# Ledger of designs, part 13: VH-VL binders against C2 domain-containing protein 3 (C2CD3)

Target 1, 169 residues: C2 domain-containing protein 3 (C2CD3), of Homo sapiens (Human) (q4ac94r1171to1339)
Amino acid sequence: SSGLLDVGLRYRRSPRTAEGVLAARTVSISVQIIRACGLQAAAKALAEREPALQFSATVGVNASVTTHLSFLPQGEQRRTHPVACSFCPEFSHHVEFTCNLVTQHCSGEACFLAELLEFAEVIFAVYHENTKSASDIISIESCKEYLLGVVKVPTKELLIKRSGITGWY
Short names: E, the ipSAE of ESMFold2; O, the ipSAE of OpenDDE; V2, 0.75 times the mean of E and O plus 0.25 times the DockQ between their complexes.

## First folded at step 4 (VH-VL)

Design h35 (from a03 with heavy chain D98G E106P, light chain T98Y; framework fv_levilimab)
Fold by ESMFold2-Fast, scan of step 4:
Structure h35 (fold): chain C 169 residues (1-169), chain A 121 residues (1-121), chain B 111 residues (1-111)
Amino acid sequence: as target 1 above (169 residues)
Amino acid sequence: QVQLVQSGGGLVQPGGSLRLSCAASGFTFSSNYMSWVRQAPGKGLEWVSGIYSGGSTHYGDSVKGRFTISRDNAKNTVYLQLNSLRAEDTAMYYCAKGRYSSGWYPGFDYWGQGTLVTVSS
Amino acid sequence: DIQLTQSPSSVSVSVGERVTIDCKSSQSVLYSNKNYLNWYQQKPGQAPQLLIYWASTRESGVPDRFSGSGSGTDFTLTISSLQAEDAAVYYCQQYYSYPYTFGQGTKLEIK
């Protein structure tokens, strides 16, 4: 059947000049989160875990998605805007991750980005955001987010497919 | 208020197992990054393991294959399963909450009280 | 793995003095204009407490006599106008890459 998230991943590198001349030092990994669907089952499971949210599962969820590249620092995580009251939210979210072609990440040795992409993944986490917390100001952090699901997309195909990776996951 | 209350731990023989628990309150646990950090008696801090809100896990080199971090979002609890324990695993084990700030987790802003694990025959 | 080396390993100073603790990283922890480095304070018998994150941002509730500076591989924690309650072990920590690592710690004693 179909997956939970409709996403697109692309590897973008543009040399400043033609063949035989200098290439760019960095590349861009573009991530598109088009929509999520089939959130009814996740919402039902969430309502069973969090009884206070029973009514939320009836009218839809307020979904947002975080994106994390497994080989980048946690602080490079991105988040979509929330989409209210929907089991099939459309995000039309586009984000780019700037990555060095060479990093010293691999045990202090030089590591090429292509080698990292062979074993890496893009991690998407889908959340429900409780809107009632917006009516109350709390001096200590009190965000009301609930995990609906996690989708992991391997990056090894990015350099193999020139058109990138697109589909439901 | 944010609180992390730890339990589990104790004296165990080499090769034994223990499960540590950390019960969280005062924040949205399900969306937060959680970690375990240990400190051997009289020594410095060593990061042991972490688990992202989405379930992805990472481990320190000395514990890979022996320890397993997990979470139960319905119970607001993070766990650390310790297997194949060695004398050098003797330490105070702390659970720590990622510092949440507009979608980023720069550091650990709250720590549990610690759970002592002693591996000795 | 990224190794963090702190200096000095131990220092003894008087109330009212200024002290500087250095942390050197084996590789840069700077990415997209952010330094992935923290400072923690650990008093005897207590869990560590976050003092500084993003190398120079002071955590809420931390006195302004604590400040962090540096970028890339060289970082410094400065404590001005030392108080008796500042006696503790101070640790730097990087969260740039896995595994996360801490410096070996600097013990600060107040005379």
Scores: ipSAE 0.005, ipTM 0.520, lowest interface PAE 12.9, mean pLDDT 80

Design h36 (from a04 with heavy chain S56R, light chain T98W; framework fv_levilimab)
Fold by ESMFold2-Fast, scan of step 4:
Structure h36 (fold): chain C 169 residues (1-169), chain A 122 residues (1-122), chain B 111 residues (1-111)
Amino acid sequence: as target 1 above (169 residues)
Amino acid sequence: QVQLVQSGGGLVQPGGSLRLSCAASGFTFSSNYMSWVRQAPGKGLEWVSGIYSGGRTHYGDSVKGRFTISRDNAKNTVYLQLNSLRAEDTAMYYCARVEYYGSGSYLPFDYWGQGTLVTVSS
Amino acid sequence: DIQLTQSPSSVSVSVGERVTIDCKSSQSVLYSNKNYLNWYQQKPGQAPQLLIYWASTRESGVPDRFSGSGSGTDFTLTISSLQAEDAAVYYCQQYYSWPYTFGQGTKLEIK
């Protein structure tokens, strides 16, 4: 990845029901995307590959971030709203992923979610969203998305660190 | 009634280019993920590329950097631009839709186009 | 990438008999009580058609003799009373993760 991403990850247990008769069988993995900075290098590399795109030092990119847990279906991917014209966009985005406490390994044997997290990662993909203005109505392919970079954060520390994982990646 | 009508294709020399089109009707095209799946003569199915409603794209490793998927939501059409074609790209190319069935839920390939043959030969 | 392996690669059966086709996934395609697995039927010269989705839900218009079962890594397509028009190649497909992958196909011939 070409930029820095300020993120937070936390392992949270689902609460019991109001009846108190059932124990939680799932947990939530909480993900915060606070901001990205330093997207100038990624924008320069993208403009070299896509000459139709032009970025100035004063304008920035229209950045959005997708979040994916490596062991969940692709359809469980989440996305931030795009932040226009910035090389240091602030997202203040929070999302939770619901995970079963006991899952089945590719070996066909059951394992705890904690064991999967030892080898898993949270994948953040940072994109530039190019949207045509009203003056460009003749260009019918008005929305294109371009990859700026990928940030991967290992989940292993969620197993041993009560405060979760936070910082720039 | 959902329909996907394909066009384009043909015979091309190695290194050549082709553009495939798939015109959709009978559903809200702009909200659907669209894909291209190919099948070499007498062989199995291979997913090639996909595009979200907003334009985000994915490619199979065998075609990344050579093929470009795009869409025109106003015309209800998805395209596949084939560049730097090789003999191993010879296949029937199908477009297929992916429908959304709620938050995070989706069903791929409930409807397919009729297919467009691409032959790369010298 | 998730790999799907079908067995048998081909089978020849008489009209009225039961047929079972297996699909094994290299990793689980189960999440939140849903199996991200489809079955398709492809007749000669035609595009594939969706037969079963979510491993066990029959597509509209598909005859009752077709059924899907299994969960996680092991899936089965069953045709309870084979008819002549069922001669086709059958494919399983996972949509748990990118890239979407298909099994190699099972060719079903009628005696």
Scores: ipSAE 0.013, ipTM 0.597, lowest interface PAE 7.2, mean pLDDT 80

## First folded at step 5 (VH-VL; from f15 with heavy chain Y57W; framework fv_ficlatuzumab)

Design j01 (at its last look DockQ between E and O 0.06; V2 from the best seeds 0.00; counts 0 for: pae E 5.4 > 2, placed apart)
Fold by ESMFold2, look of step 5:
Structure j01 (fold): chain C 169 residues (1-169), chain A 122 residues (1-122), chain B 107 residues (1-107)
Amino acid sequence: as target 1 above (169 residues)
Amino acid sequence: QVQLVQPGAEVKKPGTSVKLSCKASGYTFTDYYMHWVRQAPGQGLEWIGEINPSGGWTNYNQKFQGRATLTVDKSTSTAYMELSSLRSEDTAVYYCARVPYGQYTFGAFDIWGQGTLLTVSS
Amino acid sequence: DIVMTQSPDSLAMSLGERVTLNCKASQSVSSYVSWYQQKPGQSPKLLIYYASNRATGVPDRFSGSGSATDFTLTISSVQAEDVADYHCQQRSNWPYTFGQGTKLEIK
């Protein structure tokens, strides 16, 4: 069985701040990454080609989740700390993306955030972070990350739902 | 099998436009970003821009903004790059390359087309 | 724009030797670096993504390391089929930029 990710998305205008008028032209996309489940199937499939994952596929993975908005560059992603040794990790993580109401992400002309959200997605990537072994301590080798799964959540519902989007994906 | 198929060559005169195609097969076209990269003879690689086929969202290297236009035709699984106001400096091999949505945060250009040689000369 | 500078520009190696190729970013790109192999007359092929992860089907003699600004591609035992240009790329921020390439030849 495929794994699932429990998330929440909300869209709010930032209140006016001492930082002035420019803050009033921004919007926050709030993302909650609550928990995941069912990660063992993904871990087992990965372990068939990656012997280093055999132990983790039987006892639990060290899961972390990255979050990216499809209209932002890769460097704007956010990441949870890993939750050790579980196939049903609880993250309880909150991240906020501050976006301009008007952006220039197409053809050099201004694009309104609402136009982007109509077709945009929040992309969640679930990784297993392999821990260092004794041999890794004495070598230059770094810890590897293994992609367990990807969840894509459309943002179009944020345009019509005041309370946001929540649920399992 | 997964493929990105491009025409082998195009010849154009300065000041005109060209529309280059990239036909995808062997995968779900709308699950991958499409990127365009060029390589002038004897030179390095230069990123032109990207398009999300699901919604048509694009982003361009500012060097090409106003001249490059990326589009897709979902019914034929084909991506297009139009370059206007051609100059001799635009002579290059133009590649399309895909990026998986899930790997966009860590992924890279995992499959490349064979490239189209565009020659701009008078 | 983030400038990616590769070194050396070219080198010639004997079969079985260890090769180290370098790529330096003009500002931090975290680990958002990939490496591509481009054989003569061919399109690039992905070798390494996120600084150190081998792409599917890439031989284990290829490895990548580094973070922030300094990145390396290592070929532990060079084979004849490894004759190519090697490009690094950052994908931390737009525009996504490539290094100028390193040409690897066999003596």
Scores: ipSAE 0.162, ipTM 0.689, lowest interface PAE 5.4, mean pLDDT 81
Fold by OpenDDE, look of step 5:
Structure j01 (fold): chain C 169 residues (1-169), chain A 122 residues (1-122), chain B 107 residues (1-107)
Amino acid sequence: as target 1 above (169 residues)
Amino acid sequence: QVQLVQPGAEVKKPGTSVKLSCKASGYTFTDYYMHWVRQAPGQGLEWIGEINPSGGWTNYNQKFQGRATLTVDKSTSTAYMELSSLRSEDTAVYYCARVPYGQYTFGAFDIWGQGTLLTVSS
Amino acid sequence: DIVMTQSPDSLAMSLGERVTLNCKASQSVSSYVSWYQQKPGQSPKLLIYYASNRATGVPDRFSGSGSATDFTLTISSVQAEDVADYHCQQRSNWPYTFGQGTKLEIK
C-alpha cells in the first residue's frame, strides 16, 4: 500500500441549518478526514518518475485531500487545507455535503438519495503540493500538484449503519 | 453585516498586471470558498476561478489559466486575484463571490462583492 | 464547456404581469442551476438555487423550475423593483458558466 487515510462518514437524517440557504428536503453527509499515514511510499514511487519530488519524498510532503461524492457534480468537490512537510499529516477536517432526498440524474429521471447511496462512493484524492516543481511561470498551477493516491469508500453502509463508516482506507 | 469589500476601480495599461483584493467580513472566512467572476460592459458573467479557504487549491477557467492567480490571506480574511498580461478585452467589473465550504447552496454564490472596475487601455 | 442560453435577451413588461425567463443548457446539468438578479449598477444577488429553491429573503413572486436542460424563472406579478438583469448559471461542470442574461424592464 502507498498509504492509508483515516476517514469518517456519517449520514445525518435531520436537516442541518446553515448560513444562507437550505432546502427543506435535504440531509447531510458528514465527512471527516482525520489523518493519513505512509505517504512516503507514495511520494517515493512518484519521485522515481518525477525528480522534482525527490526532496519531498525524503523530508515530507505537503498533503491535501479532495473529497467528492460520486453522485454529485464535480464542482461539489472540496479540499482540505494542506499539511506541510509530513508523511503522516493530521487534517482534522470536517465537511458536510448537503444532499436532496430526491434528486435527478443526468438522464432527468428522479432518484431517491437512498438509491444513490446504494451504489455511490466517497472519493478521496491525496495530493502533494510542490511549489518547486514548476519551471515555467505559466504552468505553476498545473505543475505543482501531484496525486499521491486515491481512496474510494462505498456509501451503502450509511443506509444501515447508524454509527457511520469509519476507519483506515 | 456579511459582506465582501472590493476596491472601486483600477486602471492599467496593456501588458501589465493587476492584483485585485476582496476583503471578507461578518462571517468565518475559512467556511467558504471564494470565486471570481467578471462582467464586461454590457455582457454576461464569466467565471474565472475558485480557491479554497486555505488557499492551497485553486481551479481556473482554462481561458484564464496561466494568467490568473488566486490567493488568500486568512489572517486578514482577504482573497486576491492577480491577472497578468492584461488586454483591452480584460476591461470588466471583477466580482468576488463566496460559496459555502459545505454544500448548502448547491454551488450557488450567495454573497458577492460590489465589484472592481478594471479598465485596460493604452 | 456547457453553454447556457437565456431567452429572451430583453423584455418589457407592465406592472403586475407574469414574467417568464428561460435558460437552456447545452447538456444536462441536472438541477444545478442558479438564478441571479442584478439591478442596474449593482452586483448580482442570488435569487434561486438548485433550480427551484428561493434564496433567503427572496419574495414569493419569484419561482424557479426545470431540470436537465430547460430551466425557467418566473415572476408571478412583476414589480417596479424587479427591473434588473437576470442571469442563470450552471455549476454541474467546470468551468461554471452563465447565460448571457435577460434584461427585464417595466413599460
Scores: ipSAE 0.601, ipTM 0.874, lowest interface PAE 1.1, mean pLDDT 90
ESMFold2 (binder alone), look of step 5: mean pLDDT 92; pTM 0.946

## First folded at step 7 (VH-VL; framework fv_ficlatuzumab)

Design j02 (from j01 with heavy chain Y104S; at its last look DockQ between E and O 0.17; V2 from the best seeds 0.00; counts 0 for: pae E 13.1 > 2, placed apart)
Fold by OpenDDE, look of step 7:
Structure j02 (fold): chain C 169 residues (1-169), chain A 122 residues (1-122), chain B 107 residues (1-107)
Amino acid sequence: as target 1 above (169 residues)
Amino acid sequence: QVQLVQPGAEVKKPGTSVKLSCKASGYTFTDYYMHWVRQAPGQGLEWIGEINPSGGWTNYNQKFQGRATLTVDKSTSTAYMELSSLRSEDTAVYYCARVPYGQSTFGAFDIWGQGTLLTVSS
Amino acid sequence: DIVMTQSPDSLAMSLGERVTLNCKASQSVSSYVSWYQQKPGQSPKLLIYYASNRATGVPDRFSGSGSATDFTLTISSVQAEDVADYHCQQRSNWPYTFGQGTKLEIK
């Protein structure tokens, strides 16, 4: 299946008035998650393997999008609010990632941000939250998230003011 | 001034639930994630979970999964943590702490509430 | 879970001495380590973020260093007001975890 994730990516080189002490030595990667389209196709495809999605694939999914920079740790992942019962959710979500111009690899070696961005990517994952299971007070594990699709954008594309990309599982 | 205000103390019996509040002021509430951390008497800090500014996404320490519930009220700039099935081991000071929505502190908790002492005893 | 181990558990130093606190991660956490100061009866206060960056208002005598698994908080010249518990934290992986803390006292 295929879909559209409309995102804006901005690489701000100018110093920010951030709350951080290192604003002068940082850049900001701004990510705007605008909307997703084609989620019904993704949901239907997934419903073939997950019967629990049959209903949602018909009426609408509860979509949220996670954003992760590949060179940042797991804990730096961000997520949009869920948009309920829609195959074309409008998120209008904005997040900024402040990055040092010079960072360190796990090995302890210094690395310029430009070097990281050359091979890094922004990873978007679109999830559906099944709310039907939330009514089961006894089974906390009943709230299942389903991955509808993943979009990877090379960080080299951040040189462009805005980029949208298509692709669903 | 930026601050997170929490009630001083709560006393609960085992098996009951408690809902702790954290009121933010002096900054844009929606620009920060809210985290909850607890500290048992004489012990270290333990991360409970986080909630995004809109309240639509939460992430919990598996230890508290199903027992802790985080919520936010944007209209009052207040974050809440509900903990159910209380045990004596839940006796601790519970802190709320903010993290920038972006990466300005690279995930550090830059502002903390004063904490709420929760005592769970029969 | 990533285990953060601080050392020593406690130490007593004389005024003006150099203090070194260590924090070891069970696996690499890159530079995503923060240090917090917690004075008695108070909430933690951010000292260092991203391993080596001082938070706003933190005196110059505080410094952080390290990467991957070994991290250090240094007080170049300890002052009376530095009596506190010090906590390290990683945010490389969920769940976020803290060290057990180091208690710093003045002789």
Scores: ipSAE 0.023, ipTM 0.638, lowest interface PAE 6.1, mean pLDDT 87
Fold by ESMFold2, look of step 7:
Structure j02 (fold): chain C 169 residues (1-169), chain A 122 residues (1-122), chain B 107 residues (1-107)
Amino acid sequence: as target 1 above (169 residues)
Amino acid sequence: QVQLVQPGAEVKKPGTSVKLSCKASGYTFTDYYMHWVRQAPGQGLEWIGEINPSGGWTNYNQKFQGRATLTVDKSTSTAYMELSSLRSEDTAVYYCARVPYGQSTFGAFDIWGQGTLLTVSS
Amino acid sequence: DIVMTQSPDSLAMSLGERVTLNCKASQSVSSYVSWYQQKPGQSPKLLIYYASNRATGVPDRFSGSGSATDFTLTISSVQAEDVADYHCQQRSNWPYTFGQGTKLEIK
């Protein structure tokens, strides 16, 4: 896979944020999206089929990253703000997912969160936002986004490593 | 103020299509998911689908897959739902509703539009 | 699809009485349940999210409880302005589904 994404994952029980709910019913999975690199190769590959990307593949992409947990509905997805004109953007973005200890599997069966984490993944998608020209910004406003890549990080190590998972993926 | 503005009514013939709009104001459009829900006269609520305005990702109720299309125009902060091959049973009030990113409502629909009454009749 | 079954279908109460509305899911939905109030001629309004949290501006007489499959909305002292349809919704999996609704009236 081209490009790398530097992320951190941490697991915490969340009694402090469970006001009005039984304290032992939720956990917090913290996702940090630190930076990406190597995005030029992905942009160049995409530009072979998307001529509008040719300029960005030369000078830099306007990157943003979405993230979600594989066992949650896609509507729970989160997104960084874009970082302009870089092949090695630094996001320094922090996201927290509050999860119930008993949750629904994709097949519809209920299960404990620990069972899901053994086989689950955190999914990251990296996009380029194609910017409007100065004329387009003044007269007409529209944007097109291009998927540069997808990164999946297994969550099973969270069951063992209480300090979390950090690294390049 | 935060609001979702929808047209009051639309009238269409069976077999045609309609594109319903939902204009958002008073908040950052790309920080919220947009959902569509309908309510037939005297009936309960039925979820149609959702769209993530920042990434363009959609999820549909399978009942509407292939007939409903959700889109957004980020430049005008407007969400659209297009429904094709209309039938009389599609007569309903169609609501847009937002869901905050960031888990502040755990996926609940915190602001609803006033709804558009779609009437499909021959 | 996850079926949300509300009971009763309708209910007539005297002012000041306590009422409990029930919502049962056909499978576990964790705590991903919300409750909406829909007054006659209006769009739904969020009352309760994540099973038990009151939305902004919702009176203290409304409370929610439950987990997994069995959920309740309680109104501790019913007022005239509480005449509405009440809907529960699960958002634990696609498609997101609503109950059939409970109509609350004052007798």
Scores: ipSAE 0.007, ipTM 0.472, lowest interface PAE 13.1, mean pLDDT 80
ESMFold2 (binder alone), look of step 7: mean pLDDT 93; pTM 0.948

Design k01 (from f02 with light chain Y50G Y92N; at its last look DockQ between E and O 0.04; V2 from the best seeds 0.00; counts 0 for: pae O 7.6 > 2, placed apart)
Fold by OpenDDE, look of step 7:
Structure k01 (fold): chain C 169 residues (1-169), chain A 122 residues (1-122), chain B 107 residues (1-107)
Amino acid sequence: as target 1 above (169 residues)
Amino acid sequence: QVQLVQPGAEVKKPGTSVKLSCKASGYTFTDYYMHWVRQAPGQGLEWIGEINPSGGYTNYNQKFQGRATLTVDKSTSTAYMELSSLRSEDTAVYYCARVPYGFYTFGAFDIWGQGTLLTVSS
Amino acid sequence: DIVMTQSPDSLAMSLGERVTLNCKASQSVSSYVSWYQQKPGQSPKLLIYGASNRATGVPDRFSGSGSATDFTLTISSVQAEDVADYHCQQYNNWPYTFGQGTKLEIK
């Protein structure tokens, strides 16, 4: 399933001119996660396979969004705060990824950020946290995360426009 | 029936402020975003801003940033748009319009008010 | 801001003819385009959303198509009651923007 995600993407050189040459060779990619919609449809679709989501598919999901740049290590993934009981959550979340202008492939070969961005993606994953998933008499933790959808935004547009890339994806 | 009711007209002098109202009925007020759009005489439509009646979230066209203020009264299901520092160029019909949540719909104005004609003249 | 350019600015058609209205976006707006009909002295009415989805109550003769930058509103057989201004709108990017409108008249 998929949802509609309103995001803003920007990048700029680090203003860290006083911190040495390395600081001057970095770019900050700013990601703003504004809001999502259509999550009820996603939840309903998922509920067909996961009965534990039937209630949430009716009243609202507890949504959070993970953000990851495809060329960065998985550990650089960021997550929004959860927005409770909404099919159209507003996150108003901002995250910045610091990227080197020059990086290295696994082979050790130098690669420019622009080359990476040409084929890279910003990957957003929308999750629902089910706080009422089960009446487990033996387990206190009844929370489970469910993937509602994944949105991939090509970073190639950042090569053309350095700021102000916003829209629904 | 679903409807948005707006006053017919307002006349203001330059430099003053106006607060336009939009009363919603026939639906759950907090289940839809409320947007404001204006149309100068013989011109196209211009988006002013949006508000989520549920939480009060607002977003404005930068052209109106600092001059337009969107608010809601959930108890009366009424949306308001205040526009300050009025100019002659602000003469237009001002519409409120709701936007449903949903894939491909969030941003489409499915119900419109009848509009309020604001005339700004000295 | 994304500029929406409609064409033509105005047109006069005979009853029963096929009408084609165009809307071009200055950059890709995906499928997040709506079309509105505005009759004289009235507020706009939603016809199409998501580029190709007909709004509730809209006659079958109205259809929308297009993606990215080029969009079209088609009236398969224009009727007298279709005399109006037609507006396209993108809602992919803030601020939402409209075309300048197309005036449709009947000969």
Scores: ipSAE 0.016, ipTM 0.628, lowest interface PAE 7.6, mean pLDDT 86
Fold by ESMFold2, look of step 7:
Structure k01 (fold): chain C 169 residues (1-169), chain A 122 residues (1-122), chain B 107 residues (1-107)
Amino acid sequence: as target 1 above (169 residues)
Amino acid sequence: QVQLVQPGAEVKKPGTSVKLSCKASGYTFTDYYMHWVRQAPGQGLEWIGEINPSGGYTNYNQKFQGRATLTVDKSTSTAYMELSSLRSEDTAVYYCARVPYGFYTFGAFDIWGQGTLLTVSS
Amino acid sequence: DIVMTQSPDSLAMSLGERVTLNCKASQSVSSYVSWYQQKPGQSPKLLIYGASNRATGVPDRFSGSGSATDFTLTISSVQAEDVADYHCQQYNNWPYTFGQGTKLEIK
């Protein structure tokens, strides 16, 4: 493959809102995180800066993927469970983001979702979770995660491709 | 060397507009969001807004919505912030700052320009 | 808007002392807090992101901790070059907001 991450994006209208109303006032953006590859090269590059990762760079990483829509705040990010000890993990993970057809940003201005999708992107970050380091905490730090790579997928194609977008990125 | 270069000072009269520049070098301009933050003399820092240079996506602090306009010129790796209807309260140092993508880093300003002192007075 | 409140406002320390700076958010910001050092006449410089991760090139004496609403920046052994204003910032939600700052001096 030519990419780091195999993903799928789909835009669909929610048949029922949280209020039980059948009106199509909300939509769902479905994100599938299928698999990754090429993680050994990323892990080896990281191990040069972080010697504690040298073992994982030769054996396999404990990969997880975060998903973020650029027009949603940090608190709306999602994360897969880690897949242990692999450079080519299979995630087969599915997330749904429920969005209003009319949405607002920090500016307070109402904005149609379609207008946001013209400029927005889905951001994927691939992390190694160091399980051994977490279990042997000598320091006060509790975060044992290392960024392997970032993948950005523009959302504008969702406006013209109702069947969605899929592929390696 | 990664750096953001801003002019040192601008002087404007109330009621006018200013367009401040921020020239990026040493990195791929479209791989990072650009943000603008200001600091009035002796005061704290205040976030103005953000722009994704890749697609032009912008998002503003409501305080500046309608007055601030963020743009980029990808061919020169330069970000711009235009502020209209200037008031004396807009006197401040205006910084551009870079934000890397990442679960823990998206919103943290890893590289700052030196800032432009905007003075708004008669 | 989420208010970030720093304490103390100002602090004078002897060389080699341990320094703790506090930052409290008006509502939960998870771990989306950064800390900046701003020396007189200079732009801010990133020290800590994600509440506890040291930015590239930041000396080991700087560390961050906290979650939800209460965050700290610790300097394990303060040095003369650490004289600066220190700002916390949340990026959990827009608008991003900064604390009012803590001024650290040596004396």
Scores: ipSAE 0.585, ipTM 0.824, lowest interface PAE 1.8, mean pLDDT 85
ESMFold2 (binder alone), look of step 7: mean pLDDT 93; pTM 0.947

